# Ledger of designs, part 29: VH-VL binders against Protein Skeletor, isoforms B/C (Skel)

Target 1, 133 residues: Protein Skeletor, isoforms B/C (Skel), of Drosophila melanogaster (Fruit fly) (q9vgy6r287to419)
Amino acid sequence: LAFEVRWAVAGESIVVQLVAKLEPNHYMSFGISPNKNISQMIGADAVVAWVDPQTGNGFATDYFLEGKAQCSGGRGACPDTKISEKTNSIRLLNAAMVNGYSIVTYQRSLAATDRLDLPISITGAESVVWAIG
Short names: E, the ipSAE of ESMFold2; O, the ipSAE of OpenDDE; V2, 0.75 times the mean of E and O plus 0.25 times the DockQ between their complexes.

## First folded at step 17 (VH-VL; framework fv_ifinatamab)

Design y4 (from w4 with heavy chain Q102T; at its last look DockQ between E and O 0.65; V2 from the best seeds 0.00; counts 0 for: pae E 3.2 > 2)
Fold by ESMFold2, look of step 17:
Structure y4 (fold): chain C 133 residues (1-133), chain A 119 residues (1-119), chain B 106 residues (1-106)
Amino acid sequence: as target 1 above (133 residues)
Amino acid sequence: QVQLVQSGAEVKKPGSSVKVSCKASGGTFSSYAMHWVRQAPGQGLEWMGYIIPIFDTAKYNEKFKGRVTITADESTSTAYMELSSLRSEDTAVYYCARERYTYGYFDYWGQGTLVTVSS
Amino acid sequence: EIVLTQSPATLSLSPGERATLSCRASSSVDYMHWYQQKPGQAPRPLIYDASNRATGIPARFSGSGSGTDFTLTISSLEPEDFAVYYCQQWNSYPYTFGQGTKVEIK
């Protein structure tokens, strides 16, 4: 699995590039979670991205992860994890497939919750990958 | 204040190439998409493509894909647009413009570079 | 690609008059912007995201609209407002501009 996340701040935005060699029907993801949770909720904003290998079209959709999650690694959705689509915050800038690598570039606003820094865990292309910078 | 300064006017023969430069100052260069937009005499504006310098990622208007190359040099904060196989309808003023991502509009523009293609 | 059609092509008005410029998109757009261009100058941002004034733009400039129909209004023309105005969409590639509306002194 080769997975790379690159990002940079541009004014009130963050621009992010996700690069991975994806297996068919799989996707890559990147999220930033608030580091302040006083009670039972762990809030996470995640972008799920892929390139359609037949059309070359790219997709990037913002999701909000509700509730606590327990994952065994390398799996799809975890038991009892609520995944809510968070729309209208992601703009796709570019998508390409080069030498089998899917490349998606997007921007999002630096909302208050998007600035949090948490430890990073990256597993694989067959699963939801959450990276916190 | 961000400023974009472009190279000077050029006169070219049909079939040749031109490379226009756009030097940025007064702000961050590498993380902003730098776009190129042209305007033929007496005509409107036409988007050509962009580069995001830090990712070395470029996207082109399909109209120009085989003829335009957009590059950047982070060390000099300079973007470049090269247009090859020039023809008379390529006579235009070429602008660089910086994208403000939050709303997706061009917040800063270069002064423009006139490229004249004549036989 | 999304075609932007501006009307009228030319608007001849006197200082102090109200100017209303239209931009129609061939399909629905989320992000419509307006630029002002004076002779010999680069365009400058005027209105972004349909209705927000760019930095340093006077209150006499306003924008409205959604979907396919967008309007730029100049409530009381000043001598420096006689220029060409372009709308621009950011919804899909290629990004496109309208053909322009020239606002000229009558």
Scores: ipSAE 0.365, ipTM 0.723, lowest interface PAE 3.2, mean pLDDT 78
Fold by OpenDDE, look of step 17:
Order: structure tokens, then sequence, then C-alpha cells
Structure y4 (fold): chain C 133 residues (1-133), chain A 119 residues (1-119), chain B 106 residues (1-106)
């Protein structure tokens, strides 16, 4: 199991590329911890991404991890838009399946764009969360 | 302060290939998507694709059906667009343009490169 | 793809007059932008995200709209404003442009 995260800052934005060899119907997730010092899932601002190997279509969904439970009624690990309308701040740039590896490239603002986002500091240390499942 | 300088005009025969370069200066190159947009004489603008140099990740307009290849050389801050199997309809001015990610518009443009395809 | 239709194709006006340019999208667009292009030059950004002036763009230029209907307005045309104007969208790939509106001097 390998999960690679690449990133680059471009002005007020950050571009992130996630790379993993995903099993069918699996996803990869990467996000910012609400705690600068430790990786903390609860309260994290994360992206959930995957590629459909049949169509080649990629997905990158903006998530807020209020809990570890599956999203229900806007509670738990939920897409932002299920919690509040018009809170998607993730832009899918590209997605590809290459040699069995899912590669998803997305862009987000360094600053939080809504209450469900966490800002990313380019000068200070950040703690991150990630998962494959 | 960002400048994009493209290679000179090209005259090509049908069936051949052309490779246009775009050198960036005055700013960060690797992290910004560099797009290619062409404009046939007297016509509008057509998006061809882009590359994110640092990731070597490119995306293309499917209209070109694999005839377009966009590459980048980070060491020289230069993006390239190669168009193969040229036809007369490919006669156009080709522009490189940098994208501002937040909104998806092109904030800096090259001066353009005229590619003429004629027998 | 999202098709952008600009109108009118040509707008003939005199300096000092108000210019109103339309851009209609075949489907809803999240981000609409406007570019100005003069003969022999590359396009330059004019308006981004429907209503924000790009760097160095005079206040006489303004943009408005949402969904499928967008408008570029030049409150009082200056001689240097006679050019072709393009709208451009990013909502989904591919990026697309309108066919352009030529603002020419009457």
Amino acid sequence: as target 1 above (133 residues)
Amino acid sequence: QVQLVQSGAEVKKPGSSVKVSCKASGGTFSSYAMHWVRQAPGQGLEWMGYIIPIFDTAKYNEKFKGRVTITADESTSTAYMELSSLRSEDTAVYYCARERYTYGYFDYWGQGTLVTVSS
Amino acid sequence: EIVLTQSPATLSLSPGERATLSCRASSSVDYMHWYQQKPGQAPRPLIYDASNRATGIPARFSGSGSGTDFTLTISSLEPEDFAVYYCQQWNSYPYTFGQGTKVEIK
C-alpha cells in the first residue's frame, strides 16, 4: 500500500496531487488537521478522491469530518455540500488511471473559503490526515 | 511582471508536426498550469489543453483526438505544445497562457506563434 | 461542452457611448471571464468571475451576471476600447470561449 501526496503553491492557491493504487471501489483521502500539532481526524478538512477505472472519470469531493461515522443527515464524515449548500471549495483539475494507479489532481484556496474549510499555512507547520479505504 | 515568450512563426506541410515553445519569466513556473489556446485567422479562441509542470500532468481538449502533446521543462521554465498530423485547418496563432487557479482564467499570455499549414 | 454565445456579433458605436455586450451560456456557469483583444495582440484579461476587473482595467469596464446570462458593460467608450471582446467559462472541461463581439467605431 502506497499513498503519495504532492503539492505546490501557486499564489493564493495550492495544487495537490494524490497518487495511490486503489482497489476497486476504494478511495483516497487527504486533508488538514484542525490541530496544528497532531493528526486529528475529527474536525479535519479533507478531500476524498477516486478514479473510475472504467470511464476514467475522476472525483474529488470536499469533506468535513465531524465524526468517524458515515455521513447521515449531514452528520459524520460528510461532503461539505451535504452539511451546507454551496460550500464546495475543491476544484478537480485532472484525474487519470495510469498503470493501475489512481492520480487525482485538485486545487483549493490556501485560505478557508467557508466555515467547513481549514486554512493552510505556507510558513508554519501543518498536521495532515489521510486515509485509504 | 510575469512574461511569456513564445517561439517564432512556423510554416509546415500537411501531415507534419510542429512544436511551439513558451518560456516563462518573472514568476513561478512549475506550480501554475500553462495552457495553450489557438486562434484561426479571423476566428475565435479555442482551448487545446494545459500542463502543470511540477507534476508533469497534462489535460487535453478531446477535440484534438490525441494529436496534441503538451510538455514542460522546469529547468528552463519552458512549456511546449506539439501538434501532429497537421492539416490546413490547424493554421492559427497559438498562444500559451497561464491560469489563475482560483477562478480559472488566464492572467498572462504569450505573444502568440503563427503556424501556417500549407502544401 | 458549454457553448457560449455572444451578442451582438458587431457593435458599432462612437466614443463616449455606452457599450453593452452579452454572453449566454448553454448551461449554468460558475466562472465567467472576459478578455479584450486588439488586432495583432494576444487577449488580455478584462473581467474575471463575472464582475471583477483584472489588474489595470479602468473603472468604465464592468461585468455582471450569473447562471447562463452575463454582460460586459463599457460605460463610456474610449478610443482604445475598440476591440474584440471574448467571454470564457470554466465550469467544466473543456474551457470554452464565446465567438467574440467586435466593438468598432461608427
Scores: ipSAE 0.907, ipTM 0.954, lowest interface PAE 0.5, mean pLDDT 96
ESMFold2 (binder alone), look of step 17: mean pLDDT 91; pTM 0.941

Design y5 (from w4 with light chain D30S Y31N D49A; at its last look DockQ between E and O 0.62; V2 from the best seeds 0.00; counts 0 for: pae E 2.2 > 2)
Fold by ESMFold2, look of step 17:
Structure y5 (fold): chain C 133 residues (1-133), chain A 119 residues (1-119), chain B 106 residues (1-106)
Amino acid sequence: as target 1 above (133 residues)
Amino acid sequence: QVQLVQSGAEVKKPGSSVKVSCKASGGTFSSYAMHWVRQAPGQGLEWMGYIIPIFDTAKYNEKFKGRVTITADESTSTAYMELSSLRSEDTAVYYCARERYQYGYFDYWGQGTLVTVSS
Amino acid sequence: EIVLTQSPATLSLSPGERATLSCRASSSVSNMHWYQQKPGQAPRPLIYAASNRATGIPARFSGSGSGTDFTLTISSLEPEDFAVYYCQQWNSYPYTFGQGTKVEIK
């Protein structure tokens, strides 16, 4: 399973490229924080992205993680992270399938926080229904 | 201050190719999408495509895909557009333009390169 | 492809008059941008995201609209405002421009 994340700052925006070989109906997820431009933001955005192999259309939707999740660490339990869809923060720039890899390129407004959260996940089974996640 | 400086005017025969350069200075090059837009004499603006140099990622207007190739050289901060199989209707001024991502408008434009295709 | 139709094609006015330029999209768009182009020059940004003035653009330029109908207004024309104006969208690829409105001296 190969997953590559590239990004760079462009003025007030960050441009991001996600690359992965996805199984049908699967998607990529990536949380973003501008490491070198920390300011006064608390909370992190996560982007869920995929390419529809039938149409070639790309999708990228951001979710806002509200508040701070408590985590006791280790096996057992970690409090659920609240997720709210946020559709005005990002813009899809490009999407393609190349040699079996899904490639999604998008931009979002530069954001900063006291800490960095970079959730990377590949999930199935929920790709058909969007409600909370 | 960002500046985009393009290569000089060219006169070409039908069936040949042209490669126009766009050198950026005064700002960051690699992370910005560099677009190409052309304008035929007395006509409006027509988007051709872009490249994001740091990702080597290009997107083309399907009208030109197969004839246009957009590339970039990060070491010289220069983007290139090559148009092949030239026809007389390809006579136009070709502009490079940098995208401001937040809203998707073009904040800096090159001076334009006139390409004349005549037999 | 989203087609942008500008009207009028030509607007003949005198300095000091108000100019109103229209751009209509074939489908709803979230952001419409406006550019000014003088003869022999590259376009320059005027208005982005329907209503925001680009850097260095004087207050006599304003933009409005949403959905499919967008307007550029020049409240009191100055001699340097006689030019061609283009609208542009990015809501879906390809990027498209309107065919232009020429504002000329009456």
Scores: ipSAE 0.498, ipTM 0.785, lowest interface PAE 2.2, mean pLDDT 78
Fold by OpenDDE, look of step 17:
Structure y5 (fold): chain C 133 residues (1-133), chain A 119 residues (1-119), chain B 106 residues (1-106)
Amino acid sequence: as target 1 above (133 residues)
Amino acid sequence: QVQLVQSGAEVKKPGSSVKVSCKASGGTFSSYAMHWVRQAPGQGLEWMGYIIPIFDTAKYNEKFKGRVTITADESTSTAYMELSSLRSEDTAVYYCARERYQYGYFDYWGQGTLVTVSS
Amino acid sequence: EIVLTQSPATLSLSPGERATLSCRASSSVSNMHWYQQKPGQAPRPLIYAASNRATGIPARFSGSGSGTDFTLTISSLEPEDFAVYYCQQWNSYPYTFGQGTKVEIK
């Protein structure tokens, strides 16, 4: 299992590319920990991404991980928009399936755009969260 | 002060290929999507595609799929657009343009490159 | 693709007059941008995200709108404002532009 995360800062934005060889109906996730020093799942601001191998359509969904449980009633690991309307801060730039690898490229602001986002420091260290599932 | 400087005008025969360059200076090149937009004489603007140089990932307008190849050379901060199987309808001024991601508009443009396709 | 329809095709006005340009999208757009283009020049950004003036753009330019209807307004035309104006969307691929509105001197 290999999961590669690439990123680049462009002004007030960061562009992130996720690469993984995903099994059918699997996703890859990458996010920012609420704790600068520890990878902490709870409270993390994460993106859940996958590519449909049949259509080639990619998906990158803005998540807030209030808990580890599956999203229910806006609680748990939920898409931001299920917690509060108009809180999606993730822009899908591109998605592709290449040699069995799912490649999703998305953009987000370095600054938090809403209460469900965590800012990304350019100068300081950040702790990250990730998952394949 | 970001500047985008494109290669000179081209005259091509139908069926041939053309490769236009766009050199960036005055700012970061690798992390910004470089787009290509063309404009036929007296017509509007048409988006062709983009590349993110640092990732070497490109996205194309399906209208041009199979004929357009967008590449980048990070060492020279230069983006390229190659259009093959040229036809008269491809006669246009071709622009490179940098995207400001946060809002999805083009904040800097090249001066344009006229490509004329004629028998 | 999202089709952007601008109106009018041509707007003939005199310096000092108010110009109102329309851009209608075939489906809802989260952000709309406007560009100005003069003959022999590349487009330049004018308004981004519907209502924000790009760098160096005078206050006489303003943008408004949401959903499918967007408007560019020039409160008082200056001689240098006579040009073609394009709207542009990035809501979905492919990026698309309106066909343009030519603001010409009466």
Scores: ipSAE 0.914, ipTM 0.955, lowest interface PAE 0.5, mean pLDDT 96
ESMFold2 (binder alone), look of step 17: mean pLDDT 91; pTM 0.937

Design y6 (from w4 with heavy chain S30R; at its last look DockQ between E and O 0.65; V2 from the best seeds 0.00; counts 0 for: pae E 3.7 > 2)
Fold by ESMFold2, look of step 17:
Structure y6 (fold): chain C 133 residues (1-133), chain A 119 residues (1-119), chain B 106 residues (1-106)
Amino acid sequence: as target 1 above (133 residues)
Amino acid sequence: QVQLVQSGAEVKKPGSSVKVSCKASGGTFRSYAMHWVRQAPGQGLEWMGYIIPIFDTAKYNEKFKGRVTITADESTSTAYMELSSLRSEDTAVYYCARERYQYGYFDYWGQGTLVTVSS
Amino acid sequence: EIVLTQSPATLSLSPGERATLSCRASSSVDYMHWYQQKPGQAPRPLIYDASNRATGIPARFSGSGSGTDFTLTISSLEPEDFAVYYCQQWNSYPYTFGQGTKVEIK
C-alpha cells in the first residue's frame, strides 16, 4: 500500500529511488505533472518502474503522457490520450525485491526533463499507465 | 572544489578486517555515488561497489559480495568500506571515487589507502 | 561481465612522439572512459564517452572508437605524459577496467 519516493539533485542529474509493495504485474511510476490537481499524470514526463519477480531484473522506462484537448461532445472526434516512450538519459542504477517490496533506483539528466518544483503524489501501481505492445 | 581524503595506511593479519574511510568536502556528498576501487601492487584497477549516501542500499561487485560492506555517514560526509576475512591477495591500494552520473565516469578520487595483509 | 583488453602492454617512446593506445571490449560498449595514473597517485580522468576530454585535459589527448574498438591518442608526448593509461566501461555492472598500457621513456 505504501509508496515511497526519495530523490536528490546531483549537479546536472537527479537520482531517484522508488519503493512499493506491488501486486504481480503491477507497476510503480513517478513523474512531475504540469497540473498539481491531476489524479492522473496526463501531460507528464514519468518514469515507470518494476522488478520482474521471476528473474529479479529491474526496469525503468521513461514515458510521456500526452493529451491535446478535452472532449467537447460527439460531433468531432475526441482527441486520444497518447503515450510516447522516451529513450532519454534514464539509467537504472539498482533494483531489488526485498520482503515483497520492489525497490528501483535510477538516474536521469535534468537537461532532459523540466525542473522539479513540487512533488505530485503517486499512488503506486494505480497510477496512470498505458502499455505499448 | 571537491576533495576526497582517505584514512591512513594499515597493516593487517590474514583473517582480520579493515575499514577505510573517505571524507568528502567542497561539494555535495549525499546525492553522489561513492565508489571503491582497489589496485594490487603493480596491477590494474578493480571496481568493488558503491553507495549513494541518501539511500540505504549499496551495490557490490559479486566478486566481493559477502566480504565487503560499504556505508556512508551524511553527518560527517564520510563513506566507509570494510573488507573482512582478509587474505594476502587483498594487499592493495584502496581508492574512493565519485561518479559523475551523466556518463558514469569517476571525476574525483581519494589519494588511496594502502592495506597490507602479511602472511 | 565485459572484459577490456588493452594493447600494447608497454609503449616505449620519446618526448614529441605520437602514442596510440588501444582498448578492445568483449562486447559492445557505449560508455568508454580513459584514465591516466602516475606512480603513487590516484587515477586522473582523461577522456569520457570515448572522445570527450575531461576538464583541464590538454588538446594533445584525443579519443575515438565505438562498439568494441577504442583508441586513445597522444599527439605529441610531453615529459608529464609518461604514465599508465586505463580504459573503463560502464554498460553493465561490474564496472571493469582494462589492464593498463604503460607509456615509458625509451
Scores: ipSAE 0.318, ipTM 0.714, lowest interface PAE 3.7, mean pLDDT 78
Fold by OpenDDE, look of step 17:
Structure y6 (fold): chain C 133 residues (1-133), chain A 119 residues (1-119), chain B 106 residues (1-106)
Amino acid sequence: as target 1 above (133 residues)
Amino acid sequence: QVQLVQSGAEVKKPGSSVKVSCKASGGTFRSYAMHWVRQAPGQGLEWMGYIIPIFDTAKYNEKFKGRVTITADESTSTAYMELSSLRSEDTAVYYCARERYQYGYFDYWGQGTLVTVSS
Amino acid sequence: EIVLTQSPATLSLSPGERATLSCRASSSVDYMHWYQQKPGQAPRPLIYDASNRATGIPARFSGSGSGTDFTLTISSLEPEDFAVYYCQQWNSYPYTFGQGTKVEIK
């Protein structure tokens, strides 16, 4: 199982492309660690993405990983909007299924746009989190 | 000072294809979505699609899907829009336009390329 | 797709007068932008995200609105302001434009 992350900086934004051959009803996730030195899931600002192979519709959801548990009552690994209103900062640009590979392209600001976001430094090192599930 | 310079006017027969180029200078090409927007004479603006050159990822207006192909050459900082099976209704000025991702608007535009489709 | 309807189709005014242009969306829009286009020229960005002036745009231009109703205002028309104005949305694909409002000199 391979998971590829591509990115490019464009002004105040970063464009990210996630590529993986996902099993049905699986997702791929990529995010920024709250710790610059290590990959730390707790406190991470992540995107959860998948493509519906039947419709071709793609999804990219802004998540904050307060915990490892499934989202409940706004606690755990939750979509930002379930924690606080109007905190989605992920823009889906495109999604496609190509040769069994799910390809999701999204954009986000380099700067944090709300309290659930982590900024991305283009000059310093960043630690990232990722998952397939 | 980002500049987008497009290829010259085209006159085409119905059923043929046209390929318009858009060369970018003065900024980063590879990471910005380059859009194509057309405008029929005396009419409004119509979005056709875009490409993100670095990913070679394109998205199209479904209205044109199957007839339009958007490509990019990073080595020359040039985006291309090819429209096939041309019809008289495709007569328009075609613009390339760069998107500012943060807000989803087009901050720089090419000068436009007139494509005339006539028998 | 989200349909943007601009009104009026044509606005005839004199220099110095106030111009008010409307753009209504068929559904709620998160990002609305305005462009100015003069004859023989490409559109240029005027207002982005409903109320922010693009680079180099004079203060006499202002935008407002949210949801489905947006407005472009020119407080005092200058001769160079007579042009066609388009609103444009990004909330969902495809990107769409209004049909335009022509501001012409009376």
Scores: ipSAE 0.908, ipTM 0.954, lowest interface PAE 0.5, mean pLDDT 96
ESMFold2 (binder alone), look of step 17: mean pLDDT 91; pTM 0.939

## First folded at step 18 (VH-VL; framework fv_ifinatamab)

Design z1 (from w4 with light chain D30S D49A; at its last look DockQ between E and O 0.78; V2 from the best seeds 0.00; counts 0 for: pae E 2.6 > 2)
Fold by ESMFold2, look of step 18:
Structure z1 (fold): chain C 133 residues (1-133), chain A 119 residues (1-119), chain B 106 residues (1-106)
Amino acid sequence: as target 1 above (133 residues)
Amino acid sequence: QVQLVQSGAEVKKPGSSVKVSCKASGGTFSSYAMHWVRQAPGQGLEWMGYIIPIFDTAKYNEKFKGRVTITADESTSTAYMELSSLRSEDTAVYYCARERYQYGYFDYWGQGTLVTVSS
Amino acid sequence: EIVLTQSPATLSLSPGERATLSCRASSSVSYMHWYQQKPGQAPRPLIYAASNRATGIPARFSGSGSGTDFTLTISSLEPEDFAVYYCQQWNSYPYTFGQGTKVEIK
């Protein structure tokens, strides 16, 4: 039910902890909306995270979410929504499953380290996105 | 400007426990991983584990088989390492060290705490 | 666990000579770090991410390498450089250090 995000600044890095009770093969995500006044999934710089209930191994990968291709009425199937996996600038610090809750802790640079990364502002307003999927 | 100051040397009997403190000043404490690294006399460095105080999240080197507990007190900016069931092989200097997250190296170290385990 | 093997175990050299220290990892490592430790002192950061000098480290110290092979070079030894040098990695837990290379006066 609940999706908890905790974070703090550590010098030029931000450290983030994501907590959620996930259904099997589902994930949690947290990111920065490209429109600082409106949260949206498309165009977001997001970290996708989960814990494998079989092994206890954690995963955290940064993604840039792209818009869906427009369907044409005469061309058959629509293309899938594209996710561009970025060069991994995320360090997974810890992962655990406690009482069915998946807990993932990671760090990320406050400055963009890849052309697809969006910088994190520590002095201004910013919009965030999150999802369970 | 960051400074890590550890508690003083200790002499312990086998089978007992020791708790070493590491007080941080001159910077942010709660969001940084604080690591513990030990060094037996005349030997190299061995990583023991860390805590991230704000999350109360600790991770341990499995070689210590549950004998190590790492905690933190945000109100005093102090991290602690407790080692139980002490053996003579645990005689070492114990260091706290702060992680620089981006590259995973230790940018600030405490002065070290000598723990001697002797009958 | 990634094992770091340093060579040589001991370098016996005179002031003014060039020191070359090796660190070999059992698996590829994205970042290798180097520390200097003098007797009775804590280690201090020297080189981070293979080739970057830490704050306050003199230009005579340099690092290089990638993958499994990394090198620390001291271009001209000063009396204060006679110490033990450790490499350190994090590519996966546990964090590991090399066993050290002692640089001592001949």
Scores: ipSAE 0.428, ipTM 0.762, lowest interface PAE 2.6, mean pLDDT 80
Fold by OpenDDE, look of step 18:
Structure z1 (fold): chain C 133 residues (1-133), chain A 119 residues (1-119), chain B 106 residues (1-106)
Amino acid sequence: as target 1 above (133 residues)
Amino acid sequence: QVQLVQSGAEVKKPGSSVKVSCKASGGTFSSYAMHWVRQAPGQGLEWMGYIIPIFDTAKYNEKFKGRVTITADESTSTAYMELSSLRSEDTAVYYCARERYQYGYFDYWGQGTLVTVSS
Amino acid sequence: EIVLTQSPATLSLSPGERATLSCRASSSVSYMHWYQQKPGQAPRPLIYAASNRATGIPARFSGSGSGTDFTLTISSLEPEDFAVYYCQQWNSYPYTFGQGTKVEIK
């Protein structure tokens, strides 16, 4: 299982591309750890992404990982918008399925845009979280 | 100051292909989406697609049904738009335009390239 | 796709007058932008995200609106303001533009 993350900074934004060979009904996730020194899942600001192989439609959802449990009542690993309205800060740019690989490209602000976002430093080190599931 | 300079006017026959170039200077090229927008004579603006050079990732308006191909050369900071199977309706001024991601608008534009398709 | 409808198609005014241009979207959009285009020139950004003036844009230009209804206002027309104005949305693909409003001299 290979998971590749590419990124590039463009002004106040960062563009991220996730690449993985996903099984049906699986997702890939990438995010920023709330702890700059270690990869910490709880409290992470993450994107959950996947591509529908039938339609070719891609998805990139802004998540806040309050816990590891499935989202329920706005608690657990939840889309931001289920926790608080108008807190989606992830912009899907493109998605494609190429040779069985799901490729999702999205943009976010370097700065946090709401209370559920973590800022990304371009000068300091960041710890990241990722998952395939 | 970012500047986008496009290739010169083209005259093409129906059924042929045209490839327009857009060279960027004065700023970062690879990380910004370069879009192509066309404008038929006396008409409005129509989005064709974009490329993110560093990822070599392109997205297209499905209206063109695979006739358009957008590429980029990072070494020369140049984006290209190729339109095949040209029709008279493809006669237009073609613009390259850079996107500012944070808001999704085009902050810099090329001067435009007139492509005339006629028998 | 999201269809943007601008009104009026043509606006005939004199220098010094107030211009009000409308852009209506077929569905709610997160960001609406305005461009100015003069004959023989490429469009240039005028207003971004509904109400922010682009770099170098005079204070007489302002934008407002949300959801499906957006407005561009020129408080007092200058001779150089007579041009075609386009609104543009990003909410979903494809990017779309309004058909344009021509502001012409009376």
Scores: ipSAE 0.919, ipTM 0.957, lowest interface PAE 0.5, mean pLDDT 96
ESMFold2 (binder alone), look of step 18: mean pLDDT 91; pTM 0.936

